VH-VL binders against q8ixk2r445to577. Designs and how they scored, part 320

Target 1, 133 residues: q8ixk2r445to577
Amino acid sequence: FFGMLQNKGLTDYCFDYNPPDENQIVGHQVILYLCHGMGQNQFFEYTSQKEIRYNTHQPEGCIAVEAGMDTLIMHLCEETAPENQKFILQEDGSLFHEQSKKCVQAARKESSDSFVPLLRDCTNSDHQKWFFK
Key: E = the ipSAE of ESMFold2; O = the ipSAE of OpenDDE; V2 = 0.75 times the mean of E and O plus 0.25 times the DockQ between their complexes.

## First folded at step 16 (VH-VL)

Design Cq6 (framework fv_recaticimab)
Fold by ESMFold2-Fast, scan of step 16:
Parts: structure tokens; sequence; C-alpha cells
Structure Cq6 (fold): chain C 133 residues (1-133), chain A 120 residues (1-120), chain B 112 residues (1-112)
């Protein structure tokens, strides 16, 4: 799978990566933004290694969750996909983060009108259901 | 055992197109990107671009973007590189080489090369 | 593009010699996030495809003899062959894979 990774509950929103410095594409938080269909910031590839890759520039970025965190950040892809970079896209649309045993949920960023994907306990909420467009 | 087997030598006229194939075996075709690198006679190595066999998406070096197309057929584990509007300075050996998706890696296995000669 | 420069362009040596080839990149190829140098060395014999020798500046590929070693970090890298064997006469290339992929111009290792 490749394309825009869209949320079923927050229906107009897609995974988006827009780093403030193009020379440092890693280390920033993945956000949710209105789906625009222009690729680039919203173009992701789901690999056979269970990675969500950001392939616009080299080196390729892989979405990860660091220990003790619930936010998704861009990391460099690793030689063998580490557990913190593995997401299982299940048939029901849930995106299961293997290392934490939690699911990715569309959520409002604290005290703002912006949205971000966060790790939360797995539920059947549409805010935890994702699909490639 | 990993093998990348390329199609045979080609002789073309200026202005023609050439399509080189690279058949993979001994590993899961969709777990590795396929890159193309060429080498003119007596010269060094020049990276042209790559394709993701998993998605079919390709990215090309700026020097080739307007003339190269990379595709694949997952049913036969084969990648293709087509170069159009050939010039005499496209005379080279063309190699396919694989790169592991699960990190930032060099070319660990290469095809045997396909000689393309462009002459009047 | 990151430009790769190798020296020397050619080198004459005898079996048993210690040979050193250098490679410089126009920009750092050191990753700040995993602390690896995205730098590889390849060997190419006449009429053959290149063969990977070393990656991440100093990691030997499986099956590569331990007389081959790599060192360096950031922008300056070295390939060393500690005791040259007859099968080592070839052209050697460095390659960065930090920003796309670019190669040095090659170093031809010739018999004296």
Amino acid sequence: as target 1 above (133 residues)
Amino acid sequence: QVQLVQSGAEVKKPGASVKVSCKASGYTFTDYSMHWVRQAPGQGLEWMGYISPNTGNAKYHQNFQDRVTMTRDTSISTAYMELSRLRSDDTAVYYCARVRYSGTYPFDYWGQGTTVTVSS
Amino acid sequence: DIVMSQSPSSLSASVGDRVTITCQSSQSVLSNYNNKNYLAWYQQKPGKSPKLLIYWASTRESGVPDRFSGSGSGTDFTLTISSLQPEDFATYYCQQFSSFRTFGQGTKLEIK
C-alpha cells in the first residue's frame, strides 16, 4: 500500500509530515491535516516490514514511537525494522503499534484546533481506523 | 541464493529506446528496492534511479528524469528500465542492484550487467 | 548531489603491500540519529559487476577477507588492504547513500 493514510472517524484528515527544516527530515512529530491529494507531505508507503515510510527524500524516514511516548515521530529507517517502527494495519482498519501494544488514534492536540495521531488503548472507535486512499 | 539476471546486449540507433530487464530470485522481490546504475566504457559508476517493487513507485536522478521509466512485474519478479531518445553517450553497461527496505543500505547484490551500444 | 572525490586515480603495488585509498564527500554522510556513516566501498574487476566490500564506513560485508578494512567519519574515509593478494588488483569505488546515491570516480589498483 501507498498513498494518503486517511482516518475513518476524522474523515477529512490524513497523515501529514511537514518538517520545519527540509535538511533535517527526522525528529519531528507526524501530524494530521486536511487531505489534499497533492502527494509529498501526505504520501506514505506501507512496507512488507510493517513500516510506514516517508519516501520524498533520501535517506528514507520511518514513523516510530520512542519509549514512554505516545506521539508518532519521524526516524531514520533501520537495518532491521525495530519493534518501535512496526505498525500492523489490520483488516478492520486499526493500526496496531507492535512494541507498545497500542493503536494509533486521531486526537486533538492539547488546547488547539490541530489534530495528531497518538497511541491509545485499542478500541473499536472510528478514530482508530485508517485506510490508504 | 540471491540472483539478479539481466537481459542480453542491445545495439541501438540514436533516437531509439532500449528496455533492459532484471529478473530476481532467491529472496522476496517486494522486500528490496531495485536500483539502476550505468557505467560508460572506461568511466565510473552513475546512479540512475530506483523502483519500489512493492508499490511500483519510482524515483529518478535529475539527469534521467525526462528519458527514463522504471517498472516492474511482481508475477515474474522482474524489474525493467527503459531509456528513450538514446544518444551516443548513452553507450554503457547498465546494472540493476538491490537495496534492502528495512534501513539505509548500500547495493549488496548486482546483476551481471547489460551492454547497450548506441551508434550510427 | 553530494560529490565524492577519490585519491589516487591509480596506484601501482606489489603482492604483500599495504595499500590505502581515500575518499572525501562534499557534505557529511554521518547520520545524527543512528550515528552511522552512509558510506560504502565496492571492488570491480574487469568485465564484472561491482562487489560490495564495506558499508557504514567500517562494516565488512559477509565473505569479505579481513585484510580489507574501512575507517573514517563524516567527510573523510579510507579503505585499507593490509597485505595485497593477486586477486585484489581491481578498481575500487566509494559511494555515499546518505542523499540519493553518488560514487567516487574510482581508484585503479595495478600490478607494479
Scores: ipSAE 0.007, ipTM 0.562, lowest interface PAE 12.2, mean pLDDT 85
Fold by OpenDDE, second read of step 17:
Structure Cq6 (fold): chain C 133 residues (1-133), chain A 120 residues (1-120), chain B 112 residues (1-112)
Amino acid sequence: as target 1 above (133 residues)
Amino acid sequence: QVQLVQSGAEVKKPGASVKVSCKASGYTFTDYSMHWVRQAPGQGLEWMGYISPNTGNAKYHQNFQDRVTMTRDTSISTAYMELSRLRSDDTAVYYCARVRYSGTYPFDYWGQGTTVTVSS
Amino acid sequence: DIVMSQSPSSLSASVGDRVTITCQSSQSVLSNYNNKNYLAWYQQKPGKSPKLLIYWASTRESGVPDRFSGSGSGTDFTLTISSLQPEDFATYYCQQFSSFRTFGQGTKLEIK
């Protein structure tokens, strides 16, 4: 699966990653933005290693969850995917983070008009459903 | 064993286009990015860009952004590099090269190279 | 782009000599994520494709003789051939892969 990773509940919003420096793609937070598919900032790949890979840059980035955090941060992909980078895109559309045992949910950023994907307890909410488009 | 076999030498006129192929074997084609590097006669190596064979997503060096197109045919494990609006300084040997694993590695396998000569 | 600068551009040496080639990057190629230097060395002989020698600055590729070694970190790197053999006369390139790919201009190693 690859392309735009769109949220079902938060209609028309997709995973978006736009690092400030093209030469340094790691360490920044993945956000949600209106789906447009332009500039490759919204192009992601779900790999056989259960990674959500951002392969617009070299080296390639993979979304990770750092210890104690509920945000998605871009890390470097590894030969063997580390535990904090493993996600399960389930048949029902839920995106499950194996290590934290939480689901990725589209949420409003506090004190902002922007949106971000956050780890939350798994529910049947459409805000926790994702699909590639 | 891993092999990258490229298409034969090309002779083109200025303004024309050239499309070089790179057929991969001995590994899962879609698991590794394919890069293109060229080398003008007596000069160094110049990175042109890469493609992710699984997705078809490509990124080009800015020097070639408007003239190069990288594609792939996964059914035959073949990558393609097309360079348009050729000029004399495009004369070079063009290489395809595989990046090992997840893109955090160097070029471990190279094609044999394709000589492209641009002359009026 | 990260610019790679090699030194020297060319050198002459004899069989058995110790040879050192240096490479400098315009910015650090050391990752603060995994503490690896995204630096590789290649060998190229006339009419042949480049061959990977060393990656991660100091990790020797499989099949590469022990006389080849790499060192350095951050922006300054060195390729060393401890005892030059006849088959080692070639052009050597450093390459960063911290941000896309960039090669040094090359170092031609010729027989004295």
Scores: ipSAE 0.761, ipTM 0.921, lowest interface PAE 0.6, mean pLDDT 95

Design Ct1 (framework fv_retifanlimab; at its last look DockQ between E and O 0.92; V2 from the best seeds 0.81)
Fold by ESMFold2, look of step 17:
Parts: C-alpha cells; sequence; structure tokens
Structure Ct1 (fold): chain C 133 residues (1-133), chain A 121 residues (1-121), chain B 111 residues (1-111)
C-alpha cells in the first residue's frame, strides 16, 4: 500500500512527518495532522516486510518504536527490517506492533490540540483503526 | 440543499438479491462517508455499513459481510447497496445516510427517504 | 459491539411538560473530551432526523428546547417544554466503534 495513512475515528487525520531539518529525517516523532496530501509529509508505504516507510526522501525512513517507549520515531530503513520496525495492519483496521504487542492509537497530547500516534493496549476503538487512502 | 433520493420499494422472494440506489445532490459526494441503515417493521435501527466515495474504502457490520456489497458511482453521485441470499428477516426499510464532519467526529446528518424491501414466499 | 439501552421505553406526557430520556452504553463512548453519542427523532413514515451530535451539540435548525448531556456511558436528551410536533420516537446512536449501534428507542407520546 502507498498513500496517506488515515485514522478511522478522527475526522480527516493522517500520519504526518515533518522533520525540523529537511536534511535530517531520523530521530523525530511521527504526528497526526489533517489529511491534505500536499508537500510529501503524509505519504507512506506499507511494505512486504511490514514496515511503514517514509519513502519520499532519500535515504528512506522507517517508523520504529524504541524499547520501553510508546512513541513512533523515524529511523533509517535497513535491508532486513528490525523487529521494532514491524507493524501488522490487520483486517479489522488495527495497526499492531508485533514486538510490543500493542496497537497504534490516535492520541491527544496533554494540554494541547495536537494529536500523535502512540502505542496502547489493543481495543475495539475506531481511534485504533487505520486505512490507506 | 443536501438531498438523498432512494430507489422505489421492492418485493422479493427468499434467496433473491436486491440492489437499492441512493442519489446524492447538494454537496460534494466524494468528501463524505455514505452509510446504509435498516429498520424492520416496528423495530429499531441497524447499521449495515459505510463507504467513502473518494476511494471506495468500505466498513461493514460482520453480520452482513458475506451478503452485502456497498458501491458508489462517482459520475452519477449514486451509492448502491446490494443484499443477497434474502430471507424473510431481511424485510425492512433500508436508508442511506451521509456522515457530516464535525470536530473530531462524524454524525449521520442527512437521510434518504427509505426503500421498503419485502421478502416473502 | 456496544449495546445502547434506552429508558424509559415509553414516556407519556402532555404538551408543555419536560421530557427526560436516558441512554446507557455498555462501555465508554468518550475520547478527547468528546462523546461519540448522537440523538435522532423519528416520526411515523419518516426517516430519522439528527437532533444532537457529540452528546450536547444541536444540529442545524433544531429548536433550543432540545438539549443533550452526559459522557462516558450515561447520556440524557432533554426537551424542556414539549410541543405537539415533539411526540415521536427518539434513538441514541454511538459512533465510537464500528459496528455503529442504536438504542432501542424511547417513544414520547401524549398522555
Amino acid sequence: as target 1 above (133 residues)
Amino acid sequence: QVQLVQSGAEVKKPGASVKVSCKASGYTFTSYWMNWVRQAPGQGLEWIGEIHPSDSETWLDQKFKDRVTITVDKSTSTAYMELSSLRSEDTAVYYCTREGKYYLSYAMDYWGQGTLVTVSS
Amino acid sequence: EIVLTQSPATLSLSPGERATLSCRASQSVSAYDISYMHWFQQKPGQPPKLLIHDASNRATGVPSRFSGSGSGTDFTLTISSLEPEDFAVYFCQQSYSTPYTFGGGTKVEIK
């Protein structure tokens, strides 16, 4: 799949990656922003290795979750996908992080109007359901 | 003026299929989820599923997954719901309804007039 | 699947009286300080009409005598002073999780 990764529950929110330095795409958090499809910030690829790739730039970034963390951070893709970069997009729309056994949920940052994807215990909420547009 | 106009009533025999249409006007058809909801005579409302016309992304109640097909025709701004292998318990009024966009949520803000489907032997 | 239980099933009142309708969800339907609960009015032979979205927000053109409140699992629709056109069946509906579900309805009828 290639395109915008949209949340089912929130009105028109998609994965978005906008690193502060356009020459340094590693180490920053993936966010959620209103879906617009402009400026390449919202285009991701779901690969046969179960990666979510930010492949509109070189070198390509892959979404990862660091040990003990719940945030989705950009790492460099590797030839063989590391376990912390593997996500399963299930038939019911849940996005499961295999290593941590948790699901990606749209979450509001405390004391803000900003949204981010975070790992949470898996539930049936539409806030944990995703699809490519 | 948002309007949803559905096809006319149908009488079917068990085992047949039915295809109900819903023609939308007065808004950008491809920007809003379209839902199908049914109501058996004298009973409550039951959600069947929804489709986003822009990309045909579809979500269905598992109870209908193997018997329902929801589609759209963007050129005519028309949504369709086809229910196969009809049973007498499928006798109901079938509604199309669009979901309006609100702050961080959707809500079914406009409804078609309903299509009565009667299944009898 | 989230079950919505409405009470009472029937509410018999006179014009001018206050109506209070309850809807209870089998699990919380709230997130982000938003409750994904909606209220509809349905008259015989007509489709449902949206009255309240997200628990407390009146839909366009809905009279101010209609108000909604609640969060989590417990929700209320209030009609402050019943008009003759308000005698109908009222449904709650959750959009927190597919499949979306409706309550069984409360019929508001003339005493």
Scores: ipSAE 0.673, ipTM 0.898, lowest interface PAE 1.7, mean pLDDT 93
Fold by ESMFold2-Fast, scan of step 16:
Structure Ct1 (fold): chain C 133 residues (1-133), chain A 121 residues (1-121), chain B 111 residues (1-111)
Amino acid sequence: as target 1 above (133 residues)
Amino acid sequence: QVQLVQSGAEVKKPGASVKVSCKASGYTFTSYWMNWVRQAPGQGLEWIGEIHPSDSETWLDQKFKDRVTITVDKSTSTAYMELSSLRSEDTAVYYCTREGKYYLSYAMDYWGQGTLVTVSS
Amino acid sequence: EIVLTQSPATLSLSPGERATLSCRASQSVSAYDISYMHWFQQKPGQPPKLLIHDASNRATGVPSRFSGSGSGTDFTLTISSLEPEDFAVYFCQQSYSTPYTFGGGTKVEIK
């Protein structure tokens, strides 16, 4: 699976990664932004190792969640995917983060109209349902 | 003006399949989700599923997953719902309906006129 | 599956009276200060027509006598003064979670 990762409940919003410094693709938060249909900063690949890869740079970036955190951040991909980089895309569209046992949810950042994907307890909300387009 | 025009009434035997069409006009077909909803005579509304015409992504109610196929033809701005292995309890008016876009939300804002599907021996 | 319960099943009123229709969800259908509950009107032989989207927003062309309110699990559709054309069946519907579900309907009939 590859393409833009769109949220079912938060209409017209996609996973987006646009770090301030393109020479340092690691350590910044993944955000949600209006789907533009052009790929680029919104183009992701879901791999057989359950990674969500950002393929605009070499080395490739992989989305991870650090222990105790709920934000999705960009890390360097490894030869063998570590547990914090594994997401199970389920039949119902949920992205289940194996290490934390939580689901990725579209959420509004506090005191802002900015949107981000965050780990939350799993529910049947459409805001926890994702698909590639 | 937004319009959704559905195909005419169908009479089918148990075990057959039916394919209902819904031709959209008056808006950009590939920009809105299209839903299918049915209503048995004198009963309430039941959601079947939806499709996004831009990439044919579909979401279905699990009770229909094994019998329903929803497709689109972008060149004619037409959505289709095919229901197989028909039973008498599938007798209903089938509607196509567009999801209008609102802030952080969708709602079914335009509806086709409905297609009566009768399943009888 | 989110179950929507509408009450009463039938409401018998005269033109000019106020109608209050209830819809109760088996779980909250609200997030981000938005309630994903919509109201539809249906007349015999016609498709449903959207009246209210997201609990309280009137759809285009819908008269001001129609209003919606509520959040979480409890929602209300109010018709401030019934006109002859308002005698119909009204359905609530949630879009918080798939499968999308509808209430059983409230029939507003002339007394």
Scores: ipSAE 0.396, ipTM 0.831, lowest interface PAE 3.0, mean pLDDT 90
Fold by OpenDDE, look of step 17:
Structure Ct1 (fold): chain C 133 residues (1-133), chain A 121 residues (1-121), chain B 111 residues (1-111)
Amino acid sequence: as target 1 above (133 residues)
Amino acid sequence: QVQLVQSGAEVKKPGASVKVSCKASGYTFTSYWMNWVRQAPGQGLEWIGEIHPSDSETWLDQKFKDRVTITVDKSTSTAYMELSSLRSEDTAVYYCTREGKYYLSYAMDYWGQGTLVTVSS
Amino acid sequence: EIVLTQSPATLSLSPGERATLSCRASQSVSAYDISYMHWFQQKPGQPPKLLIHDASNRATGVPSRFSGSGSGTDFTLTISSLEPEDFAVYFCQQSYSTPYTFGGGTKVEIK
């Protein structure tokens, strides 16, 4: 699967990654933004290694969850996907992070009008359902 | 203005299939989710599933997963709902509905006139 | 699935009276500051008509006598003063979680 990773519950919002420096693509947080598909900031790929790749530039980035965190951070992809980069896009649309055993949920950033994907306890909310567009 | 015009009433026997159409006009067909909802006589409303016409992304109620196929024809701005292995319990008025966009949510803001499907031996 | 329970099943009132309809969800249908609950009006032989979206927002063309309130699991549709054309069946519906579900409906009938 590849393309825009869109949230079902949060109308017209997609995974978005726009690092300040295109030559340094790791270390920043993945956010949610209105789906537009421009500039490849919203282009992601779900791989057979259960990675969510941001491969607009080399080296390729993979979404990871750092220890003790609930945010999605861009790391470099590895030959063998590390445990903190493994996600399961389940049949019901939920995006499950294997290591934390939590689901990715569209959430409002605190004290902001912005939205971000965060790890949360898995529920049946459409805000935890995702599809590629 | 937004209009959803559905195909005419159907009479089917048990075990048969029915395909209901919904022609949309007055808006960009490929920009809005289309839903199917049915209502048995004198009963409530039951959601069947939805499809996004742009790429045919589909979500179905598990109850219908094995019997319902929702499709679209972008060239004619028409959505279809096919229900197979019909049973008497499938007798209902079937509606197509468009989901409007409201800030951070969707709501079924326009409805077709409904299509009565009668299943009887 | 989220179960929506509407009460009362039937509401018998006269024109000019206030109607209060309830819809209770088996779990919260709210996120952020939004409640993904909607209300529809249906008359015999017609499709449902959207009245209220997101708990408290009147759909286009809906008279001001219709209002919605609530959050979490408990929602209310209010008709401040019933008009003859308001006698119909009213359904609540949640879009918080697929499968989308409807309440059983409240029939507002003339007393």
Scores: ipSAE 0.859, ipTM 0.941, lowest interface PAE 0.6, mean pLDDT 96
ESMFold2 (binder alone), look of step 17: mean pLDDT 94; pTM 0.957
OpenDDE, second read of step 17: ipSAE 0.825; ipTM 0.931

Design Ct2 (framework fv_retifanlimab)
Fold by OpenDDE, second read of step 17:
Structure Ct2 (fold): chain C 133 residues (1-133), chain A 121 residues (1-121), chain B 111 residues (1-111)
Amino acid sequence: as target 1 above (133 residues)
Amino acid sequence: QVQLVQSGAEVKKPGASVKVSCKASGYTFTSYWMNWVRQAPGQGLEWIGEIHPSDSETWLDQKFKDRVTITVDKSTSTAYMELSSLRSEDTAVYYCTREGKYYSSYAMDYWGQGTLVTVSS
Amino acid sequence: EIVLTQSPATLSLSPGERATLSCRASQSVSWYDISYMHWFQQKPGQPPKLLIHDASNRATGVPSRFSGSGSGTDFTLTISSLEPEDFAVYFCQQSYSTPYTFGGGTKVEIK
């Protein structure tokens, strides 16, 4: 699966990553932004290694969850996907992070009109459901 | 004006299949989710599934995952719901309904006139 | 699935009276300040008609006597003064999570 990773509950919002330096793509937080499909900042791929890859020039970035965090941060992809980069896009649309045992949920940033994907307890919510478009 | 016009009533035997159509007009067909909902006689409303016509992204109630197929024909702005292995319990009025976007949610704001599907031996 | 329970099942009232309909969800259908609960009116032989969306917003053309309120798990549809044409069945519906679900309905009938 590849393309825009769109949230079902938060209508018309997609995973978005736009690092300040195109040659240094790691270390920043993945956000949610209106789906526009322009450029590569909204182009992701779900791989057979259960990674969510940010499809850019090599080296490729993979979404990771750092210890103690609930945000999605871009790391470099590894030959063998590390545990903190493994996700399961389930048949019901939920995006499950294996290591934390939590689901990726569309969330509102505090005191902001911006949105971000956050790890939360898995619930029956369309805000935890995702599909590629 | 938004209009959803469904195909006519169907009478089927158990085990057969039925395919109901819903022709949409008055809006951009590929920009709105289309849902299917049914209602057995004298009963409540039951959601079957939905499809986004732009790419045919589909969500179904697990109850129907093995028997229902929802499709669209973008060239004619028509949505279809096919239900196979029909049972008497499938006797109902089947509605197509469009979800309009309101704030950050969708609401079923326009409905077809309904299609009665009768399953009897 | 999220189960919606409507009460009462039947509400017998006279024209001019106030109608209060309840819909309770088995889990919260709110996300921050947005409640994904909607109300429909259905008359015999007709499809449902959207009355209220997102808990408290009247759909286009819906008279002001209809109002919705609530958040989380508890929602209310109020008809301030019943008109003869308001006697019908009313359904709540959640769009918080697939599968979308409807309440069992409240029949507002004339006393």
Scores: ipSAE 0.818, ipTM 0.932, lowest interface PAE 0.6, mean pLDDT 95
Fold by ESMFold2-Fast, scan of step 16:
Structure Ct2 (fold): chain C 133 residues (1-133), chain A 121 residues (1-121), chain B 111 residues (1-111)
Amino acid sequence: as target 1 above (133 residues)
Amino acid sequence: QVQLVQSGAEVKKPGASVKVSCKASGYTFTSYWMNWVRQAPGQGLEWIGEIHPSDSETWLDQKFKDRVTITVDKSTSTAYMELSSLRSEDTAVYYCTREGKYYSSYAMDYWGQGTLVTVSS
Amino acid sequence: EIVLTQSPATLSLSPGERATLSCRASQSVSWYDISYMHWFQQKPGQPPKLLIHDASNRATGVPSRFSGSGSGTDFTLTISSLEPEDFAVYFCQQSYSTPYTFGGGTKVEIK
């Protein structure tokens, strides 16, 4: 699958990656932003290795979760996907992070009006359900 | 001005299929989720599923996944719900209903008049 | 799935009286400061009509005597002074999680 990864519960919001510096695509947090249909920062690929790839910039980025954290961070893709970069897109729309046994959920960042995807205990919430558009 | 007009009543035998239509007017059809809800005579409401007409993304209650198909025809602004392998307990009024946008959520703000489907031998 | 329990099943009241209807969810249907609970009115032979969306917001054209409150798992619909046209069945519904679910309904009937 590839395209814009949209949230079911936060309907107008998509995965978005906008690195502050085009020369450093790695190490920054993935956010949620209004779906704009222009591709670029919102275009992701779900691979057979269970990676969520961002290849708008080179080298290719893969979404990962660092040990002990709940935020989704862009890392460099590896020839063999490490466990922290594996997400199972399930039939119910949940995006299950195998290493932590948690699900990706749309969440509000601090007191701001911005949104981010975070790891949370798996629930049946629509804020944990995702689909490609 | 928003209207949802459904097809007429149907009488079916057990094992048959039924396809109910819902024609939308008065708003941009492709901008809102369309839901299907049923109500057995004298009973409560049961959600079947929903579809977004822009790309036909569909979400269904697991109870209906093997028997229900929801589709849209963008050219006529019409949504369809087809239920197969009908049983007597499928006798109900079937409603289409639009999800209106309210603040940061969605609620079923306009409803069709309902289509009575009777399943009997 | 999220189960919604409405109580009482039937309220027998006279015009002018206050009606208080309860809806309890089997789990929280709130996300931060938003509660995904809605109330509908249904009269015989008619489709449901949206009254309250997101726990406490009155839908367009709905009289001010209708109000909603609550968060988490416990929600209330209040009709401050019943009018003859208010005798109907009322359903709560959650949109926090698919499958969306409805309560069993509370019938408000004339005493």
Scores: ipSAE 0.565, ipTM 0.876, lowest interface PAE 2.1, mean pLDDT 91

Design Ct3 (framework fv_retifanlimab)
Fold by ESMFold2-Fast, scan of step 16:
Parts: structure tokens; sequence; C-alpha cells
Structure Ct3 (fold): chain C 133 residues (1-133), chain A 121 residues (1-121), chain B 111 residues (1-111)
């Protein structure tokens, strides 16, 4: 699967990664932004190792969640995916982070019109349902 | 002026299938989710599913997943709902309805006139 | 699925009276400051008509006598002074989680 990863509940919002510096493509938080349909910073690949890859720049980035954290951060991809980089896209559209036992949810960033994906307890909310466009 | 015009009434025997059409006009067809909702005579409303015409992404109520197919024809701005293996309890008025867009939400803002499907032996 | 319970099933009132309709959800249908609860009016032989979206926002062309309120699990539709054309069935509907669900309806009838 590859394309723009869109949220079912927060309609017209997609995973977006726009690092401020091309010399440092890792370490920054993944955000949610209005889907523009052009790929680029919204183009992700879901791999057979259950990674969410960002292939727009080299080296390739893989979304990860650090121990004890809830934020999705871009890290370097490994030849064998580490557990913190594995997300299971389930039949119901949920994106399950096996290491933490939590699901990716569309969330609001502190009283702003900025949105980010965060790990939260799994629910049936459409804000926890994702699909490739 | 937004309009949703549905196909005419159908009478079917148990075990048959029915395909209802919904022709949209007055807006950009590929920009809005299209929902299908039914209502048995004298009863409440039941959501069947929805489709986004831009890529045919479909979400269905699990109870209909093995019998319902929702499709679109972008060239004619028409959505279709096909229900197979019909039973008498499928007798209902079937509606198509557009999800209008609001700030961070959507709601079914325009509805077709409805199509009565009668299943009888 | 999220179950919506409407009460009362029937409201018998006269023109000019205030109508208060309740809808209760089996779980919260709110995300931050947005409640994904909508109200529809239906008259015999017609499709439903959107009245209120997102708990409290009146749809275009809907008279000011209609108002919605509530958050979380408890929602209310109020008609401040019933007009003859307001006697109809009213449904609540949640769009917080697929499958989307509707309440059983409240029939507002002439006393």
Amino acid sequence: as target 1 above (133 residues)
Amino acid sequence: QVQLVQSGAEVKKPGASVKVSCKASGYTFTSYWMNWVRQAPGQGLEWIGEIHPSDSETWLDQKFKDRVTITVDKSTSTAYMELSSLRSEDTAVYYCTREGKYYLSSAMDYWGQGTLVTVSS
Amino acid sequence: EIVLTQSPATLSLSPGERATLSCRASQSVSWYDISYMHWFQQKPGQPPKLLIHDASNRATGVPSRFSGSGSGTDFTLTISSLEPEDFAVYFCQQSYSTPYTFGGGTKVEIK
C-alpha cells in the first residue's frame, strides 16, 4: 500500500512530514495537514514489515514512537524493522502500535488549528481509522 | 442547486438482487462522500454505507458487508447501491444522501427522493 | 456500534408550546470541542431534512425557533414555539464512529 494516509474522522486531513532542513530529515514530529493530492510530503509507503516509510528524501525515513512517548517521530529505517517502528493496519482501519498496545489517533495540538497523530488507547472512534488515498 | 435523483420503485422476489441509482447534479461529485440509508415502512433510519467518488473508498455497516456493493460512475455523476440475496425484511425506502462539509465535520445535507424496494413472493 | 436512545417516543403538544426532545448516546460522541450529533426532521412521504449539525449549529434555512444543545452523551433539540409545520418525526444521528447510527425518533403530534 502507498499513497496519502488519510483520517476517516478528521476528514480531508492526511499524514504529512515536512522537515525544516533537508540536511536533517529525521527527529521531527509527523503532523496532519489538509490533503493536497500531490504526494510529496504526504506520500507514505506501508511495507510488509509493517513500517510507514517516507521515501521522498534519502536516506529513507520510518515513523517510530519512542519508549514512554505518544508522538510519532521520523527515524532512519533499519534493514530489519525494530519494534518501535511497527504499525499494524487492521481490517477496521485502525493503526495499531504493537509495542505500546495503543492506536494512532488524530489529535489537536494545544488549542490550535494544528493537528498531529498521537498514540492513544484503542477505541472505535473514526479519528483512529486510516486509509490510503 | 444541489439535486440527487434516484431510480424508480422496484419489486423483487426473495433471493434476487436490486441495484438503485442516484444521479447527482449542482456540485462537484468527486468532492463529497455519498451515503446510503434505508427506512422500512413505519420504522427508523438505518445506515448502509458510504463511498467517496474520487477513489471509490467504501465504508459499510458490517451487517451489510457480504450483500452490498456501492459503486460510482464519475462520467455520469451517478452512485449505485446493489443489494443481493434479498429477503422480505429488506423491504424499505432506500435513500442516497450527500455528506456536506463543515469545519472539521460533515453531515448529510441533501437527500434523494427515495426508492421503494419491495421484496415479496 | 453506538446506540442512540430518543425520548419521549411521542410528544403531544399544541401550537405555540415549547417542545424539548432528548437523545442519549451509549458513549461519548465528542472530540475536543466538536460533538458529532445531528438532528433531522421527517414528514410523511418525504426524505429526512437536516435541521441541526454538530449539536448546536442550525442548517441553512432552518428557522431560529429550532436550537440544539449538549455534548458527550446527552443532547437536546428544542423548538421554542411550535408552528403547524413542525409536527413531524425528529431523528438524532451520530457521525463520530462508523457505522453511523440514528435514534428511534420522537414523533411530535397535535394534542
Scores: ipSAE 0.803, ipTM 0.925, lowest interface PAE 1.0, mean pLDDT 93
Fold by OpenDDE, second read of step 17:
Structure Ct3 (fold): chain C 133 residues (1-133), chain A 121 residues (1-121), chain B 111 residues (1-111)
Amino acid sequence: as target 1 above (133 residues)
Amino acid sequence: QVQLVQSGAEVKKPGASVKVSCKASGYTFTSYWMNWVRQAPGQGLEWIGEIHPSDSETWLDQKFKDRVTITVDKSTSTAYMELSSLRSEDTAVYYCTREGKYYLSSAMDYWGQGTLVTVSS
Amino acid sequence: EIVLTQSPATLSLSPGERATLSCRASQSVSWYDISYMHWFQQKPGQPPKLLIHDASNRATGVPSRFSGSGSGTDFTLTISSLEPEDFAVYFCQQSYSTPYTFGGGTKVEIK
């Protein structure tokens, strides 16, 4: 699966990654932004290693969850996907993070009109369901 | 004015298939989800699935995943629901209904008149 | 799936009386300040008609005597003063998560 990773509940919002330097793509937070399909910022791939890969640049980036965090941060992909980069995109659209045992949910930033994907308890919410477009 | 006009009543034998149509007018067809809901005689409402006409993104109740196919024809602004391997329990009025998920309201605000599907040997 | 339980199953009232209908969800259907609960009215031989969307918003053309309230798991439809045409079956429905589900309905009948 590849393309825009769009949220079902938060309609018209997609995973978005726009690093300040295209030659340094790691270390920043993945956000949600209106789906536009322009450029490379919203192109992701779900791989056989259960990675959410940002492969528009070399080296390739993979979404990871750092210890103690609920945000999705871009790390470098590795030969063997580390545990903190493994996700299960289930048939029902839920995106499950194996290590944390949590679901990726479209969330609103507090006191903000911005949205981000966050790890939350799995609640069977359409805001926790995602599909590639 | 928004209108959803469904195809006529169907009588089928068990094991057969039925395809119900829903022609939409009065709004931008590709901007709203089209849902299918059924209601057995004297019973409640049961959601079958939904489709977004712009790209045919489809979500189904797992109960129907092996028997239901929802499609659209954008050129005619028509949605279809095909149910195969019909059983007597599939006897119901089938409704198409529009849902504006991409707008402020996410409710099924307009409904077709319903299509009675009778399954009997 | 999210199970919606409506109560009472039947409500017998006279015209002019207040009707209070309950819908309880097996889990929260709210996302921040948005509650994905809706109310429909259905009369025999007709499709459901949207009355209230997103817990508390009257649909277009719906009389002011209809109101909705609630959040999380508990929702209420209120008819302040029943009119003869209001005797019907009322369903709640959640759009918080697929599969979308409906309550079993409350029949408001004339006493």
Scores: ipSAE 0.743, ipTM 0.915, lowest interface PAE 0.7, mean pLDDT 94

